# VH-VL binders against o94451r108to261, part 7

Target 1, 154 residues: o94451r108to261
Amino acid sequence: YSRPFAPVVHSRIRFRKSPFYDILEQFNAPFVVPACVGTRNTISFSFHVTPPALSKLLNDPKQYRVYLFSTPSETIGFGNCLMEFPTPQMELRINNQVAHANYRRLKGKPGTTNPADITDLVSKYAGPPGNNVVIYYMNSTKSYSVVVCFVKVY

## First folded at step 20 (VH-VL)

Design u1
Fold by OpenDDE, fold request of step 21:
Structure u1 (fold): chain C 154 residues (1-154), chain A 117 residues (1-117), chain B 107 residues (1-107)
Amino acid sequence: as target 1 above (154 residues)
Amino acid sequence: EVQLVESGGGLVQPGGSLRLSCAASGFTFSDYYIHWVRQAPGKGLEWVAYITPYTGYTRYADSVKGRFTISADTSKNTAYLQMNSLRAEDTAVYYCARWSYNAFDIWGQGTLVTVSS
Amino acid sequence: DIQMTQSPSSLSASVGDRVTITCRASQDINNYVAWYQQKPGKAPKLLIYKASSLQSGVPSRFSGSRSGTDFTLTISSLQPEDFATYYCQQYDDLPYTFGQGTKVEIK
C-alpha cells in the first residue's frame, strides 16, 4: 500500500563547492538530528530517487553517486555550509546495511570531512524496499541537518 | 499481456473536477514509476506527473501543480489523476504510461478530457 | 526546463525513402533521449531509448544516433506503415519534455 500523498517542499542546503563533485539534486528535506548528550539516540527518514537520477545511476554509474551530507543546523540558511557529522562514533545504515565512511574531521580543521558515499546501498528500483536512512549516535552537543543528494563526480 | 487502461474522461465545465483512473495488468505495478502524459487536440505531448506507487512519492508539471493530484492504490494496481479547477487548456487526451527507467514502454489507449462551457 | 527543438515539423516522403528527423536539446543531456511513433487516434509507441538503443520488436530500419546535443531518428527505408508522427523525449531532468513532433506524410 502506497503512502498517503503529501506535498514535499525541499529546503536546499547550500554546501561549500567541492572540486570533486557537483550536487545535482537533494532527495529529501533537511532532516534534523537532535543534540543528544549522555544517551543514545536514533533517527530515521526516507528519501526518494527520482526517475532521472535513477536513469543516470543505472546507465552511467561511474559519473553519478548518492552522498549523504550533514552540517550543523545553525548553519542552515547560510551559504558555504561545511560537512560535519553529529559524532565520529555514529553508525549510518542505508536500507539496514551499514555504511562505511569516515565521520571524523581533522582537529581544528573545519570542512575536512567528506560526505558519506552511500551509492552502493541505495535501492535502484522504483519498487520495494524504498530507501531509508538510520543514524545511531550519542554525545552530539548540537543539532545537525542531514540530506541525501544526487551528485556528479569528477 | 502487459497493459494500461485509462478511464474517467469526459466533458466538464471550467472550474470543475474530474478523476481519471489507470488500471494496470500483466506486470508488477509497484515496481514501476507511473506517469500521466497529455496531448491537446492536434498538439504534441506534455508530461503531467508521476508517482512511485510503492512509496507514494510524486512530482508534477508546473502547469498542473496545486490543481492535480496523482495517486495510486497498489492493492488495485490502479493509478489515479484527480483534476481540480480545470481550465480550457487542460483539454486533452490523457495517457498513463509505465516508465522503464529509459523510456515509456507501455501506454494506455488514453481518455479524452474536454473542458468547455 | 530542457527544450527539445524538433525538426522538421512535417515532411513528405515516398515508400523506400530515407527519412531523418532531428531534435536538438537546449543543454547537454548525454544520451537520455527516447523516440516514439504515434499514429492517429493511437497512443505513442516506443521506438528508441538511450538515444540509440532499439526497442524490442521495433524494425531494424529504425535507428537513433547522437552528436553532442543533436539527436537523430533515421528510417533507412520508409514503409507504408511508417507514415505517422514522431516525437523525441528527453529524460535527463524533470519535467520530462518532448519535441514538437514530426509528421511523416506520404508524397
Scores: ipSAE 0.911, ipTM 0.965, lowest interface PAE 0.5, mean pLDDT 95
Fold by OpenDDE, look of step 20:
Structure u1 (fold): chain C 154 residues (1-154), chain A 117 residues (1-117), chain B 107 residues (1-107)
Amino acid sequence: as target 1 above (154 residues)
Amino acid sequence: EVQLVESGGGLVQPGGSLRLSCAASGFTFSDYYIHWVRQAPGKGLEWVAYITPYTGYTRYADSVKGRFTISADTSKNTAYLQMNSLRAEDTAVYYCARWSYNAFDIWGQGTLVTVSS
Amino acid sequence: DIQMTQSPSSLSASVGDRVTITCRASQDINNYVAWYQQKPGKAPKLLIYKASSLQSGVPSRFSGSRSGTDFTLTISSLQPEDFATYYCQQYDDLPYTFGQGTKVEIK
């Protein structure tokens, strides 16, 4: 089973620099999580772990991670994007497994949210099933852009 | 026996098209990255493209982007390289190779593509 | 792109000789380097991966090492079947890139 795939030019989201990691590669084009008020919404997308990234994840697992990033879509053009997820109610699943992370920022403190570490849920394998992201959410007044990135951690 | 066998090479005029095939046997085709690597006569090796046969993700070298298309048919355990708008500098032996996470551990015998007027 | 500068381009040696081939990466990389042997009219054959790991079935006279961005393939005692062209390859990033090759010829 193979899927038709067209080459995708990824638009890179520029997140604020972190002292804890460097973003080395963005695996998918920003996926838009639309605003959804009063109802529940579900979005799904797939991402690809490149051969170099996979080599690193397998050979040097302590140095490399896979993070899921989220930022308000309206901020993408400004650079130094801050981490923010479609809260207050959301669930993130990677390959049908729940990703546990704190998706809420501290009250009155923007930029206090960390990316979701999904490394352990990512398939470190070129074969099936691949990597699928599902986000269940509701009562999100903003649109968000979500990307999965390969990072080197310090 | 684990094996890759390329076919489809030949002589083509500049601007022409050619489709290469890479038939895999002896291993689970869908479990690996399949790559094309080419070697111009008397020259070194140049990575061309890869595909994940199961999911269909692809990447290309800049030198072939927009002209070449890598694809795979898992039902036939075969990868393909559709080459359009061929140029003289595309003349090479084209190898398909299996990537085993740390290296190309299996290579086909290669198929020669000659682009000449 | 990451350049792998391989040296020498060619060398002449005799059976029993110690042969050393070097590749220098254009930037700091880990040990994500492989080495291949290629004989005329044949596909490359994997020798070393992860800079220093010997591929199964490859004679122990082949070895790989790393020093910073310098990667070395060593043949401790050259055998008649070792006369070939050797290539290094980096897989730290795409595109994968190869060294220019080193042809090992009979002296």
Scores: ipSAE 0.900, ipTM 0.962, lowest interface PAE 0.5, mean pLDDT 94
Fold by ESMFold2, last read:
Structure u1 (fold): chain C 154 residues (1-154), chain A 117 residues (1-117), chain B 107 residues (1-107)
Amino acid sequence: as target 1 above (154 residues)
Amino acid sequence: EVQLVESGGGLVQPGGSLRLSCAASGFTFSDYYIHWVRQAPGKGLEWVAYITPYTGYTRYADSVKGRFTISADTSKNTAYLQMNSLRAEDTAVYYCARWSYNAFDIWGQGTLVTVSS
Amino acid sequence: DIQMTQSPSSLSASVGDRVTITCRASQDINNYVAWYQQKPGKAPKLLIYKASSLQSGVPSRFSGSRSGTDFTLTISSLQPEDFATYYCQQYDDLPYTFGQGTKVEIK
């Protein structure tokens, strides 16, 4: 008779399916990038590459990549999330190196933003220095959640 | 020479606890993934858990999740496997093994854990 | 979990024989397979990684191959020191899993 009644806790993000890649693994718990208007903000977090992912990154780098995803925090848990960066006024650094990605999206076409391919900046090593993300940004009108994912590319 | 040495095995009663050690020598422990693999007497090999000593990240087989905890002390070049709520099916030789991205290339000699009255 | 079905469970062979051991993966795992040799009371020893790459110091009579989800270990001319138990292992995904083992015995 009794039905479980438990709060929904989201430790992962489900993104809308893409014909160009499959998300195989999420390397970090979603990290919140707070809204920030009229000032600058900085966030940082780390992620871990698992043993099978590292084997594939080293052996088959054309097929396996590491992508950074972002989505408005408010949309998590209410269906499949769309890829969207917090603001065009941002800089992404992976292990202290600037990542180059297109942070803009086409006007009126949600979900057209590509995740950032950060593979060449990721440390492919179990030991030091690890893997660190830093985002410098301003003029993000919403809170966003960021994850680094292991993907297979088609 | 490069080696891994397990210790801490022994006889323990069901529901008991035991802590295994895996001491590394001849290489920098924190440069590698370190795994535990076990083998029940007369049986095959079963992966148990891994740790990335540098970052502290871990993953466990479902059969031991919630009961076993893997940890590392990089200053001692040593990994540990804390085994709680032990069951008869946990009886095995426990190997510590180094993962070199395509294989377990270094194994310890193993330490026997026997869970019985 | 990815299952590795290894066959045969045992075989008898003579010195000089060609020996073939097979593993079938339950899904596509590309070439992420390693092979190990284990003698009684000893830890496993790596022979082959990435389905067909020979580990340094392993005799060239050992070889590995892949056809789809089927993987083989071949010993071209069995030697007395090759009587042991052999295991395949997949490393496409966690948990890493092993075949049940093949014991190679003297005929």
Scores: ipSAE 0.697, ipTM 0.883, lowest interface PAE 1.4, mean pLDDT 90
Fold by ESMFold2, look of step 20:
Structure u1 (fold): chain C 154 residues (1-154), chain A 117 residues (1-117), chain B 107 residues (1-107)
Amino acid sequence: as target 1 above (154 residues)
Amino acid sequence: EVQLVESGGGLVQPGGSLRLSCAASGFTFSDYYIHWVRQAPGKGLEWVAYITPYTGYTRYADSVKGRFTISADTSKNTAYLQMNSLRAEDTAVYYCARWSYNAFDIWGQGTLVTVSS
Amino acid sequence: DIQMTQSPSSLSASVGDRVTITCRASQDINNYVAWYQQKPGKAPKLLIYKASSLQSGVPSRFSGSRSGTDFTLTISSLQPEDFATYYCQQYDDLPYTFGQGTKVEIK
């Protein structure tokens, strides 16, 4: 008799390496963006900037950035994940401000989607109001997992 | 005057518990990271934990994970360090300190915790 | 974890001497170093942050510098109130770590 495998809760997402940045830290546990067909959905979550990350963002903002990453939830744990947003029909807000990013993916060309650089929208302050992410989206046929990461840019 | 004041130290048996307090005055402590740093008698400084009082986010040194819990009451401008399952190696002066993004610029006077049979 | 190797562990000096204390990081930590002074029975006091920036109210005889992963605290002319223990601290990553300290004693 075999035991069914336990549900897997991933605390980290490993993305394919990029020559343009290093991921130094993941600020949140992967947040699931559920599949959503024929309707609109909204998800929100918060993240926390750690003390060393905040020091670097304040002192060296050209080298250190905050990126939002997304990948299909089902691909986690099967090698390095590729950057992919849930749908081109989405809006990302960071602290109630609309982020500018290219959400489109090219069919047949995995890994062509860049993470969103949200650095200029992130509160670089330990106190209020904190950091909040809102995603408005429509017509995502898969579940996605979203993380906000601290990165060094080259 | 900007200050931090620790209290709650004392003598405790191994396996026992203590709760330390860190009362802030002269500044809004929920605007800062608040840390605990300890110093064993005659030894150097060791980082223990921090809290972001506004969000409640915390992180701990590996040596204290699962045994210590840091918390904050923003209405009282006070942080706490709950120390459980204490060991002889936890004997130290415990400081709370304000992180000013590039340094610990404000330290409390420290409170001594002694873990001994 | 990032280790900060501080030297010497102690030194003896006279009032007026130039004192140099060195701290080496186990990896590149940019300028994310602070220096503290601690007198017996007292909390540490911030002297230097970001490797070379002098904290407000600290006498100008204190200075800090960086060469690669080596960081130096210098006291240009020791005063009687400077006999204390000095610590470097890295803040490039958690856990924040300190050097083991340098006790500056009277010759």
Scores: ipSAE 0.589, ipTM 0.853, lowest interface PAE 2.0, mean pLDDT 90
Fold by ESMFold2, last read:
Structure u1 (fold): chain C 154 residues (1-154), chain A 117 residues (1-117), chain B 107 residues (1-107)
Amino acid sequence: as target 1 above (154 residues)
Amino acid sequence: EVQLVESGGGLVQPGGSLRLSCAASGFTFSDYYIHWVRQAPGKGLEWVAYITPYTGYTRYADSVKGRFTISADTSKNTAYLQMNSLRAEDTAVYYCARWSYNAFDIWGQGTLVTVSS
Amino acid sequence: DIQMTQSPSSLSASVGDRVTITCRASQDINNYVAWYQQKPGKAPKLLIYKASSLQSGVPSRFSGSRSGTDFTLTISSLQPEDFATYYCQQYDDLPYTFGQGTKVEIK
């Protein structure tokens, strides 16, 4: 990335294809989770559920899910990104409720981390309070980018 | 009583502008997706745009993108459709409609927009 | 965009007849179809959602069904007040799209 020109800002993240789901829609622009060594940090952002996605979530919740994805920011734009959480020392909250996910990286096995299925915590409603993501974390040695995606599960 | 009422239709020349209003009563406007759907005289229904009033998120049909802007004032329980650079093919009855996750369950009575020289 | 091809464009039928109206989707849209009735000079009125679910307050002579990408609205015994134009609508993806309409005229 050249200086003094602004770095490339990606509007979406391409993840490696999975046989277990298709990503249908990205609900938010990639949100940066900065590196944080030796301290704690808190990041929050919101996302919007579209009318067709809401219909599917309400009618077919076994097949249609909402997943939270994360990848090192440095890898975006260099091919298909691998799913990786910033640190195992994190807590993900969706609408003030703790999400259950395996944040652990398998040493030496890139791309083995599953995205977080947050579907049951997502507000399936056009109105208040909206959808808010909060990440409490510490000891992330890299910057990460986070997106919430609408997926079809097979 | 749950109701939507459109207003602001009329006759305009090509290239002109017009603003439609959609006033809601009997329900909290910001709890729903609000759409505009139009119907040319003697023709079928065409989806135009939607807004999520609570978040301000919008999406437009390709036929109106760049010319129409949808907005909402949640304190007035009202959505607006600003129509610029109007063309003859925009002539239609414009409905606002509430999307209730499986259907347009509440429709306004419509307001006629005529674009002609 | 998803096309909804509706047939017939119009029909005439007698009171008491069974009437069927069909829409074909250009791709798999699951059951994400609604049906509307529109009388002259009036806004559309919801009849059926989710392909086959009857809206509250709609007479039970109206029903909807799905076979693959083909969707059918049925009026089991046509009444004089059923003179109207009927539209199907898909809501699988934006832009939401409607069939061309079927005008039902009572003989």
Scores: ipSAE 0.648, ipTM 0.868, lowest interface PAE 1.6, mean pLDDT 90

